# Designs tried in a protein design chat: VH-VL binders against q9brp7r531to624. Part 5

Target 1, 94 residues: q9brp7r531to624
Amino acid sequence: LYPPCYVHDVSFWIDQKKGFDELEFHTVARAVSQDTIISIQFLSRFQHPKTQQVSLCYRLTYQTCDKALTQQQVASMQSQFRKEIQQHLYVIPR
Key: E = the ipSAE of ESMFold2; O = the ipSAE of OpenDDE; V2 = 0.75 times the mean of E and O plus 0.25 times the DockQ between their complexes.

## First folded at step 4 (VH-VL; framework fv_sotevtamab)

Design a4 (at its last look DockQ between E and O 0.05; V2 from the best seeds 0.00; counts 0 for: pae O 7.8 > 2, placed apart)
Fold by ESMFold2, look of step 4:
Structure a4 (fold): chain C 94 residues (1-94), chain A 123 residues (1-123), chain B 112 residues (1-112)
Amino acid sequence: as target 1 above (94 residues)
Amino acid sequence: QVQLVQSGAEVKKPGATVKISCKVSGYTFTDYYMHWVQQAPGKGLEWMGRVDPEDGETKYDPKFQGRVTITADTSTDTAYMELSSLRSEDTAVYYCARDYYGYLSYWRYFDYWGQGTLVTVSS
Amino acid sequence: DIVMTQSPDSLAVSLGERATINCKSSQSVLYSSNNKNYLAWYQQKPGQPPKLLIYWASTRESGVPDRFSGSGSGTDFTLTISSLQAEDVAVYYCQQYYSTPTFGQGTKLEQL
């Protein structure tokens, strides 16, 4: 059997002055998912034409090779990840 | 003209504390982070920490084990680095350095440096 | 911490000749969100602070002569001085700013 993959995108506004720490973003993802996230792919950067705020979008792929993940488990990890990045990376999830 | 002017050389005993100043001019102090970098004699550069002068937020390298305190005084446009419990291996030149402002990254490179302050720790 | 390793530790080059300094990071310093390498080069002469030469791996700082160039991506980077001048005798450092800043150990460039 090939273990199922779950894909979730996350987008967020970054803080103009503080900036975005991409390495810490990866570190938080690995920590909250207990290394279940096997791929983190940058998708897009958007700058709002009126406010000049910058938004980033990343694609997270969840999978393990030795245990089946459920949609419920992945949704829980994704929810916790969104909370952690807001608290630690100066971002506002969209 | 951007300038970072540091306080003069100091000689200290082991276990003492040193506080180095870095006075800035030629730019808006609160717009940029101020970093501190250690260079032991004949050695390379080691990042110590930084402060955001606007709100006082700091980040430190764990290597300095809570011995370093970095502050900023916006009324005098001066940053400070205080290193406590001095050891002989703390003998070094200490630099303040300004990063380049940008919103794409949390960490940056250093475009302007102070002249350096020699701290000698000897028995 | 990302470890930065320079090679060689020192080199001697004749005036007018090419000097090449290498820098390797223990992990990639390429940001996926902007496709930039978070790598800078500094020159330091005795008794002076470091001077910024190159940022984003290959962008020359204002006022830096065009004989200085940076190249590389990911984990492997090179500083090249195309024609050595006497004033280029110094120690050169690479620095990553992908994460908590770390510097290479330095490369001493001497005149043959």
Scores: ipSAE 0.350, ipTM 0.835, lowest interface PAE 3.2, mean pLDDT 90
Fold by OpenDDE, look of step 4:
Structure a4 (fold): chain C 94 residues (1-94), chain A 123 residues (1-123), chain B 112 residues (1-112)
Amino acid sequence: as target 1 above (94 residues)
Amino acid sequence: QVQLVQSGAEVKKPGATVKISCKVSGYTFTDYYMHWVQQAPGKGLEWMGRVDPEDGETKYDPKFQGRVTITADTSTDTAYMELSSLRSEDTAVYYCARDYYGYLSYWRYFDYWGQGTLVTVSS
Amino acid sequence: DIVMTQSPDSLAVSLGERATINCKSSQSVLYSSNNKNYLAWYQQKPGQPPKLLIYWASTRESGVPDRFSGSGSGTDFTLTISSLQAEDVAVYYCQQYYSTPTFGQGTKLEQL
């Protein structure tokens, strides 16, 4: 009855000097996923005790009822997403 | 000293599943990510994925997503890489490699490697 | 993913001569927060796993001879062996871990 759902977590270090634009993060995610992302959930924030670097973790849920969505397609979109957030948000995926 | 010791060579049929182990010693297993790298005969190195032994969190390369499962057993200080639906293209040497990262450091390089495990997939 | 491209694919150098291997990344691997390049160099000999030589683009791993050096920043990196020794014959790989780890295709260094 329900189309397949794919879940991917993304963790990345942020540039504390530049800041993190969560709105842009969502924009990029939806653009790269071709609007197949139905949920973006913030999971956790981690600050490295030694380096003091900050890492954020989000859960992205992919699902569509309009067309077939495969695991490979989602994996590809996730890969592209990681690339885009590096360029647009100056983050380093973990 | 730090050691990563992998299980022995495997011969599998197409469609089968292989599970390789990487037992570590000489350091705290949970302090570092454990990565797996594939190297086909005469070819380069390809990252497959990694596990955080502390909480079991994993990350996989899209190429292997869905077929690879990386796990860690903290009771035995052993990481595992399971690859299912084997194909002839999966014939390769597989390495485990320690990432000097985790929650203790932010270095992001592979300082110690297992000796490698040859997996041969043939009909 | 970040694509790593090495040049040349193969290189033959006489003993005692300088060997230079280049590596380019499709995007910068320099982290602005700590100004570190997440670029490593590995040496691999037949039948052996890769061995870490250089990390953070220019820091030698412990035990690595002084003749090995890494340089570069951003997208362009170089591994230099100032004076080739017989034991240096191997395949060399660059690798970034700015994002999901990726390796260069490798450079085969032979003795001329």
Scores: ipSAE 0.013, ipTM 0.661, lowest interface PAE 7.8, mean pLDDT 90
ESMFold2 (binder alone), look of step 4: mean pLDDT 92; pTM 0.938

Design a5 (at its last look DockQ between E and O 0.59; V2 from the best seeds 0.00; counts 0 for: pae O 10.1 > 2)
Fold by ESMFold2, look of step 4:
Structure a5 (fold): chain C 94 residues (1-94), chain A 123 residues (1-123), chain B 112 residues (1-112)
Amino acid sequence: as target 1 above (94 residues)
Amino acid sequence: QVQLVQSGAEVKKPGATVKISCKVSGYTFTDYYMHWVQQAPGKGLEWMGRVDPEDGETKYDPKFQGRVTITADTSTDTAYMELSSLRSEDTAVYYCARDYYGSYSYWRYFDYWGQGTLVTVSS
Amino acid sequence: DIVMTQSPDSLAVSLGERATINCKSSQSVLYSSNNKNYLAWYQQKPGQPPKLLIYWASTRESGVPDRFSGSGSGTDFTLTISSLQAEDVAVYYCQQYYSTPTFGQGTKLEQL
């Protein structure tokens, strides 16, 4: 059977002057999850019609091949990841 | 219209410090990052670092081993690059360059460049 | 760091002929979130600063003649001058801005 996996989306507003560093986004995801995130998929870009602010949405897939992850472990990693991108990438989670 | 005007050429001894200025005009200084690029004689271009004049935030290339300091003075619309502990291999032309941000890129290309400042390091 | 490698290091081309300069990156410079290649080209003449020619791999900067074109994606890029003019004699650099900016070593274009 298939190994269990957990899917969480993350979306955030970017600072259009500072910009968004996609490579660093992947680096932070790898570090926070201790390489448990096996897939990072870009889903969508949204531009607010009034403010012109841009948000991005990515899908994260958590899985490990040798031990079952718990929902609590994944929720903790997701929470930490949202905090870390806010600190490192000039983003505001939405 | 957009202009980046750098300070004049300098001759230094090994171990000294040089500080180069880049005065801007024709745009709002705090709207764009200011970058510094080194070009040694007969060699290519190497990015040194940048500053955001709005808040003073900087990033540097590790190749310069913490010897570079980049600053911005919004009262005079002038950026500075200071390179310390000069070595003979630091003999180069140094450019300031303005970035352009579009498509929300974090890292950027450079649309306007200063005229360059030759720094010669010799014993 | 992403290493940018240009080829050839130099070339000579007759006036009116096509010049082709290649640039290869050590990893992809294509952003998935906007599907853009973070690659620029510069021209530098002796005693002058670099001049921006092309950004996003294929977009010409304002005022750049249409004989200059950029192409490629991912890791392999090309600058083409469709009909060489005497004023095109210069050194050409590619630059990635996918990560910390790095430049190719330069390609010296000479008139044959």
Scores: ipSAE 0.338, ipTM 0.824, lowest interface PAE 2.9, mean pLDDT 90
Fold by OpenDDE, look of step 4:
Structure a5 (fold): chain C 94 residues (1-94), chain A 123 residues (1-123), chain B 112 residues (1-112)
Amino acid sequence: as target 1 above (94 residues)
Amino acid sequence: QVQLVQSGAEVKKPGATVKISCKVSGYTFTDYYMHWVQQAPGKGLEWMGRVDPEDGETKYDPKFQGRVTITADTSTDTAYMELSSLRSEDTAVYYCARDYYGSYSYWRYFDYWGQGTLVTVSS
Amino acid sequence: DIVMTQSPDSLAVSLGERATINCKSSQSVLYSSNNKNYLAWYQQKPGQPPKLLIYWASTRESGVPDRFSGSGSGTDFTLTISSLQAEDVAVYYCQQYYSTPTFGQGTKLEQL
């Protein structure tokens, strides 16, 4: 038996002038998740045809074997993650 | 053409503050980040920080955090780097460098540089 | 911060010969969103500011001679001068801007 795995996608608009620090994105993700994120996968890049704004989508996979991890806990971490990336990475969640 | 022209050499005492200017021309000042890079004599390049001239937002290397202040004056198309509490180790050439950005891409390299400003800190 | 390490620290090459400078990053500088390596090469001559040669690992800046080329991806990069000219004597730096900008320690290229 394996511990439960929770998958969440996150999409956000980036500030093309400020750019997107993917390393910081990973750092923030690990910090917010308290190292329960075992995978961060880039899924897609979208550029709005009219506004020319760019959005990115990532898939985050949560899993831990040393403690109980619930869906609610992961949801909470996702919410905090969305908040943190807005402040640190100048992105706007979609 | 794009030009970054820095202020002249400075000689300061330890503990003093120096403020270097970088005046730009040939492009829209607010469209690009302005970075500052330190180079001690005979040494390599070290990033100090940058400013977004559009809104004044800054980011600094932790090494200089608290001692460096980077600003931009859009009325004169001039970026500034102020370094306080000067020490002998701050003796170096300081460069301003433009961070290229365009065409809906995040480019992140320094395509144009100022000529450099020598700051000498000595008793 | 991402640490950039160049090799060698110094290099002497005869005119007309190939010069090769390597640069290694402590972690990948390849951005998955656009598949670009945020790695640049600069040339610096005495008393002058650095001059951009290559960006995105392999794209030559406008005006840079064809003999300069950049290659590599992820963590390992190379600057090559196919046929060294006298004017190429300088210090060369690699730089990443995948995260907070950091430079290699520099490679001094001299004429043999």
Scores: ipSAE 0.000, ipTM 0.678, lowest interface PAE 10.1, mean pLDDT 90
ESMFold2 (binder alone), look of step 4: mean pLDDT 92; pTM 0.940

Design a6 (at its last look DockQ between E and O 0.37; V2 from the best seeds 0.00; counts 0 for: pae O 10.0 > 2)
Fold by OpenDDE, look of step 4:
Structure a6 (fold): chain C 94 residues (1-94), chain A 123 residues (1-123), chain B 112 residues (1-112)
Amino acid sequence: as target 1 above (94 residues)
Amino acid sequence: QVQLVQSGAEVKKPGATVKISCKVSGYTFTDYYMHWVQQAPGKGLEWMGRVDPEDGETKYDPKFQGRVTITADTSTDTAYMELSSLRSEDTAVYYCARDYYGSWSYWRYFDYWGQGTLVTVSS
Amino acid sequence: DIVMTQSPDSLAVSLGERATINCKSSQSVLYSSNNKNYLAWYQQKPGQPPKLLIYWASTRESGVPDRFSGSGSGTDFTLTISSLQAEDVAVYYCQQYYSTPTFGQGTKLEQL
């Protein structure tokens, strides 16, 4: 039996002038998830036709074998992640 | 060409504060993070922290957290590193070094360095 | 923090011979999203700041002689000087920037 796997997508607006630190994004994700994220996949880039703002979408996959991982726990980590990326990466979650 | 020019050597007493400058030229100051690295005599390199000149956002190594302040003045294209409560162990050469981050990715290496500033802390 | 460990601490090599310096990271510095190893090599001569030689584990910085090469991935990296020149005598450092930047302790390369 494989441990349960939870998938969450996150989308956020970036600052085109400053850029986006994808590596820091990954670092924050690992920290917030306590290393339960096993995959971070870039899904898409969207540029708003009117405002020209750029949004990125990533898929985060959570899974662990050494401890129980519930949907609620992952949801909590995802919520915290959204908060952290706003502070660390200056992005705006969608 | 790209140049990072640091201020001259400093001699300080224990407990004092030193502020080193790093003036840049040859590139857009706000397009690169500015890092500071410490090197004690005959020892290796230690990262102290960095500043984003565009908005002043900083990150510090916990070893220096609370004593180090890194700032950037975009009007003069100059980065600063201030180290307070100096101790003998702070005797070292301090380097500024830039790190480029592109449109949406960081390169994360130090391609240009200042010439270094020797800070001597002695009673 | 990621700990960087170089080996050896010092190395003496004859002119024209190969010099090999190893660097190990306490955890992988390979970023899975872009498959880049955030590992750089620097050369430092006395009284001078470090000079970037290699970045992303294997890419030579502009102006760096071809005799310098970097290899490795994940946690194990190597800097190679195919044919040592007199001007290559220096201390070499590896550095990761996968997370908070950290340097190896340095390897002193001398001429034998």
Scores: ipSAE 0.006, ipTM 0.674, lowest interface PAE 10.0, mean pLDDT 90
Fold by ESMFold2, look of step 4:
Structure a6 (fold): chain C 94 residues (1-94), chain A 123 residues (1-123), chain B 112 residues (1-112)
Amino acid sequence: as target 1 above (94 residues)
Amino acid sequence: QVQLVQSGAEVKKPGATVKISCKVSGYTFTDYYMHWVQQAPGKGLEWMGRVDPEDGETKYDPKFQGRVTITADTSTDTAYMELSSLRSEDTAVYYCARDYYGSWSYWRYFDYWGQGTLVTVSS
Amino acid sequence: DIVMTQSPDSLAVSLGERATINCKSSQSVLYSSNNKNYLAWYQQKPGQPPKLLIYWASTRESGVPDRFSGSGSGTDFTLTISSLQAEDVAVYYCQQYYSTPTFGQGTKLEQL
């Protein structure tokens, strides 16, 4: 009826001057997961009261309709995604 | 108070290079990106690219495919846009434009513009 | 790139009457992390550079008369001039800054 879903959150500090490109964030997520991420939901923003540094948190939902995903495959995709956003989006994962 | 003053009009032949200056005053040059926007006669506005004057990092629209170079000279508070291999289609007014600083967004709107520089490319 | 389409291409409005200019984006320009629409409006008079009127879809820039207002969200946006003045004759552009900046094709506003 329903293939399994896997949910992982990602949080990261942004570079306030360079800024955060949310469209590119979505693009990287689709590319790394080969389109198995079906939902990207913004969860929260945190601003550190002393440093004024901002972090964002998003929830990623992995699912595919035509092949079985395993937890190991999703964990690998999530790990690669964390690397890619650091390389492409001026972010530092938390 | 904030001013962006561009160099004067240019007439060029196809295949030549043009370099337009944009001298700023009334703000801290290294705090804001400097963008360049093309407007062909009777046409709309097209973003060309930008530079971060603090570290020299650039982004360009692929349309210009390595023909555009945007730089910033912090010793003179002046940004430059150089367009090489000029074509007749490059005939346009070119604007420098400052984005807003203090937003954590990557892309921004343009709060101050230079007066524009007409570049005419003809035989 | 996000394509910005304005309508109409031109319009003529009598002094004191309401002018309405529409702008549609090919994708949403609403940023989920701050819940803001990354949409600006500019006015350009002949021989002059564009002048910023509105940012965040509905916030007026300092010094812009309050007869100018912006509205809309996501993909559909409107610039309204509540009572047209002679100095409002210009070309108007919308611009998204959700991604690589793109502008609408412009709307020429004339006095009827």
Scores: ipSAE 0.272, ipTM 0.807, lowest interface PAE 3.7, mean pLDDT 90
ESMFold2 (binder alone), look of step 4: mean pLDDT 92; pTM 0.935

Design a7 (at its last look DockQ between E and O 0.91; V2 from the best seeds 0.00; counts 0 for: pae E 2.9 > 2)
Fold by OpenDDE, look of step 4:
Structure a7 (fold): chain C 94 residues (1-94), chain A 123 residues (1-123), chain B 112 residues (1-112)
Amino acid sequence: as target 1 above (94 residues)
Amino acid sequence: QVQLVQSGAEVKKPGATVKISCKVSGYTFTDYYMHWVQQAPGKGLEWMGRVDPEDGETKYDPKFQGRVTITADTSTDTAYMELSSLRSEDTAVYYCARDYYGSISYWRYFDYWGQGTLVTVSS
Amino acid sequence: DIVMTQSPDSLAVSLGERATINCKSSQSVLYSSDNKNYLAWYQQKPGQPPKLLIYWASTRESGVPDRFSGSGSGTDFTLTISSLQAEDVAVYYCQQYYSTPTFGQGTKLEQL
């Protein structure tokens, strides 16, 4: 029996002038998740054909062996992560 | 052509404050971040911080946080770097440098540099 | 901060010979979102500011001679001067911009 694994995707618009800090993105993710994120994978880049705005999508995988991790807890962490990246990075969650 | 012209050399006492200017021409000042880089004599390059001239937003290296103030005057296309509580270790050439944001990067490389301003801190 | 380490600290190369400077980052400077290495190379001559040579690890800045080239990915990068010219004597720096900008300690290139 292995501990449960939870996967959540996050998409956000970036400010092309301010730029996107990927390292900070990872740092914030691990902080908010209390180091329960075991993988952050870039999935896709989208550029709006009309507005030319750029959106990025990442997949976050949550898993831990030393404590119980529920779907609800992960959902909460994901929600908080969305808020944190909006506050700390120049991004707008989608 | 793009030009970054800095103010002249400064000689300061410990504890004093220095303010260096960097006047730009040849491009839209507000379109690019302006960075400041320190280089002690015979040493390497250290990023100090940057300002977005468009909205005044700044980012500083923790090493200089609290002592450095980077500003931009859009009316004169001039960026400034003010360093307070000067120490002998602050003796260095200071460069302003423009970045390029052609991609999605938050941090930048520097395509144009000022000629540098020597600041000497001595008793 | 990401630490940049160049090697060697100094080297002397004969005119017309190849010069190779290495740069290692303490962690990868490859952005996942655009698959680009956030690494630049600069040339600095005495009394002058640094001059941008290479960005995105391998893209040569406009006006930079073809003899200059950058290569590498992830944590290991190389600046190569295929045939050293007298005017190439300078200190060279690598710089990452994946995170808070940091520079290598510099490599002094002299003519042998």
Scores: ipSAE 0.680, ipTM 0.910, lowest interface PAE 0.9, mean pLDDT 95
Fold by ESMFold2, look of step 4:
Structure a7 (fold): chain C 94 residues (1-94), chain A 123 residues (1-123), chain B 112 residues (1-112)
Amino acid sequence: as target 1 above (94 residues)
Amino acid sequence: QVQLVQSGAEVKKPGATVKISCKVSGYTFTDYYMHWVQQAPGKGLEWMGRVDPEDGETKYDPKFQGRVTITADTSTDTAYMELSSLRSEDTAVYYCARDYYGSISYWRYFDYWGQGTLVTVSS
Amino acid sequence: DIVMTQSPDSLAVSLGERATINCKSSQSVLYSSDNKNYLAWYQQKPGQPPKLLIYWASTRESGVPDRFSGSGSGTDFTLTISSLQAEDVAVYYCQQYYSTPTFGQGTKLEQL
């Protein structure tokens, strides 16, 4: 009875000095997806055992109640989101 | 011993500009952000903005955007805050404050503060 | 834009008695990626800069006496002074650093 959902994960290395702005991450996600991302769940923090670099992984759930959303449209939104966070949040997608 | 030493009190007229210095010692200046905080009489603490001394990147509170300029001079280990077009409501003590990193967050708390600089704006 | 509201605005406590200051944020300051509350407490005496007391809601800064403790999570936080000393007379501020830093309006703690 519920509209289809599409799930994509995003992971990225953070700049530990600059830091990661989790609130801004949500804001960018909402803007890029035009509010079709309905859930953003933190999945994991990974610290590389040798370099001590930190990466974060989030799960994004895309859904709309108004119109059909295709897998290709979601993939495009996800790709744009990965680019936007690299440009604006001091992260390197992995 | 970490120290943040600010320039002395200033008296200004409306429309003028003030530039306050904050000289640091006891730590590597480029490793930490430097923030500026306003405290008007009876109004509490308000964050104004910050600079990363390593690359000069700044962020400002919209309340002060357009009138405040925060800079860092790594040759003298000194941060500056310049506030232009002064109004009587800008009468306040201004603090520089160092943040702490060591978590993943972009925003942090302030572990060391300068002694404060009183700016009085009167006609 | 996270509003921090302290209560009470002023509090008078006898030496040796417990003081309790509350701080409420307009939204959660709990960071999902590290499960920490991004909340700090400061003490400010007249003519002095603020002094950091507590960070991550409950961790005491080095050199802060054991009588100071912080508690709470999400939106509701408390600073407790278990046995008031004369030197604890000050204004206390909470501050969130979940987003752009904002401070509570302050609580003036006075000696009865």
Scores: ipSAE 0.370, ipTM 0.836, lowest interface PAE 2.9, mean pLDDT 90
ESMFold2 (binder alone), look of step 4: mean pLDDT 92; pTM 0.938

Design a8 (at its last look DockQ between E and O 0.84; V2 from the best seeds 0.00; counts 0 for: pae E 3.9 > 2)
Fold by ESMFold2, look of step 4:
Structure a8 (fold): chain C 94 residues (1-94), chain A 123 residues (1-123), chain B 112 residues (1-112)
Amino acid sequence: as target 1 above (94 residues)
Amino acid sequence: QVQLVQSGAEVKKPGATVKISCKVSGYTFTDYYMHWVQQAPGKGLEWMGRVDPEDGETKYDPKFQGRVTITADTSTDTAYMELSSLRSEDTAVYYCARDYYGYVSYWRYFDYWGQGTLVTVSS
Amino acid sequence: DIVMTQSPDSLAVSLGERATINCKSSQSVLYSSDNKNYLAWYQQKPGQPPKLLIYWASTRESGVPDRFSGSGSGTDFTLTISSLQAEDVAVYYCQQYYSTPTFGQGTKLEQL
C-alpha cells in the first residue's frame, strides 16, 4: 500500500522577551507525532508593520512507511501540536 | 554602567549547600535573563541554568538539575544560585551572566558577566 | 546537547603574527528562520570573567579591536587574530546558543 501524506501549516506570534526555541519546536513536533512528521519547513516570517510583533509560519508534512495514517489521526496530532507549542514555547498560535 | 557584583568566596564541606548572590545595577533587572556558569579549576565553562527575573521561570542543564536552584529577587535586583549536596568536584568559580535581550531567539549569548565567586569544597 | 570542540588546545604565536582558533559543533547552529549562526567567542584572562568578543559568528562586540574576526558557518567556525598583541594572551572559548548553551573546551593562546 501507498502511505498517505498530509500537509498542515502552523503560524504563531512569538514572545520577543522569552524568544523562540526552534530546536525545541522540532522536538515537540517529533514527540507529539510519534515521529510521523517527516518534514518541517520554515515558510515565512511576518513582522507586523505597526506593532513590530513577529509571526513565524512552518509547514509540517505527516507520513509514515510502517502504518497508514488516517486524516483523523493527523488532525488530532496537529491539534495537540498547536496546544503543546502554546504551552511550552511561549507562542500564541494564529 | 552595567554591573554584576557577586558575593565573596566560600569554603564548604562535602554535603553542604552554597548560595551565591549576583546583584545588578545599571539596567532593568526584569528585562534580561540571568544565567549561571561553572568553571572548575583548569577547566572550561559549563552552563548551569537561568532564571527570568520577571516571572521566576527557570531552565536547568540536566547535569545540574536536582541540585541547583536559581532565583531572582526583584525588590533587591539580585539573582541567586544555590547548589546543594556539594562534592569536591563542585570546587569551581561560579559566574552570573546576563544574556542579550534584543533579539527574538530563545537562547542567546552573554554580554555581561559577574566577577566570579570561588567555591572550595574540601573535607 | 550540542558538543563544541575547539582546536588546538593551546597555541603559541609571536607578537604581530596571525593566530587562528577553530571551533566545530556537533550539529549545525544555523538558525533557519533568520539564517544566522548562533555562535559566540569569548576571551578570558587569568582571574577575570569571560569577555564577549564575537556574536552571530562574525559580528564584533562594541569596543573589540578590528584585529579580531570570526568566520564560518553551520558547524565549522574560526576566530582569527590578525596581528597578535601582548594583551591578547588569554584563553578563548566558543559558545553556541542555538540551543541550551554549551562551550568549547577552550584554547590557551600564549606568546612565543
Scores: ipSAE 0.256, ipTM 0.805, lowest interface PAE 3.9, mean pLDDT 90
Fold by OpenDDE, look of step 4:
Structure a8 (fold): chain C 94 residues (1-94), chain A 123 residues (1-123), chain B 112 residues (1-112)
Amino acid sequence: as target 1 above (94 residues)
Amino acid sequence: QVQLVQSGAEVKKPGATVKISCKVSGYTFTDYYMHWVQQAPGKGLEWMGRVDPEDGETKYDPKFQGRVTITADTSTDTAYMELSSLRSEDTAVYYCARDYYGYVSYWRYFDYWGQGTLVTVSS
Amino acid sequence: DIVMTQSPDSLAVSLGERATINCKSSQSVLYSSDNKNYLAWYQQKPGQPPKLLIYWASTRESGVPDRFSGSGSGTDFTLTISSLQAEDVAVYYCQQYYSTPTFGQGTKLEQL
């Protein structure tokens, strides 16, 4: 049997002038998740038709074999991740 | 056309501070980040940091963090790079370079460069 | 930081011949969100600042002769000069801007 995996999507608005640091995004994700994120997949880009703002959506997959990982733990990490990217990456979570 | 004109060569003693200017023309100063790149004699290029002239926000390479200060004066369309606690290893040509902000990247490539400013640090 | 490694360090090519410079990144510089390689090439002649030649790995900057071309994806990139001209003698640098900007060590291109 394989350990359970948890999937969460994250969407955020980017500042087109400031830009988006995808590598830092990955770094923050791994740090916040304590390396339980096994996959980060880009899903979609959306540009608001009125405001022209751009948002990105990524899918994060959490899984670990060395310790128990619960849905609540992942939810907590996801919440913290949203907070961290807002503070560090000039993005606004949706 | 876009022009980046830097201040002249500098000769400094170790421990001193140098401040180089980069005056721009031909575009809206506040629309683009201004970066600074170091090139030691006969060596490659090293990114030092950048400033957003619009709000003064800066980002520095950790190598220079604490010694470098990059600023922008929107009233004169001039960017500055100040490097303190100079050492012999700081002897180099310093370039200001404008980036192009296109898609999503936080980091940029550089489409226009200043002519460079030689800073010589010697006792 | 992403380390950029060029090869060779120096290259001598006869006029009219093809010059090929390679650049490897320690990790992929392909952005997932736009499927673009954040890689640029510069030309630098003595006493001059670098000049942008290629960006997005393969897009030629305005005014750059069509004999210059960039190719590659992910971690492996190549700058090609299809037919070397005398004015092409210079040092060439690759640069990634996927993360904190870093440059290759440079390739000195000389005329054979």
Scores: ipSAE 0.496, ipTM 0.879, lowest interface PAE 1.2, mean pLDDT 93
ESMFold2 (binder alone), look of step 4: mean pLDDT 91; pTM 0.932

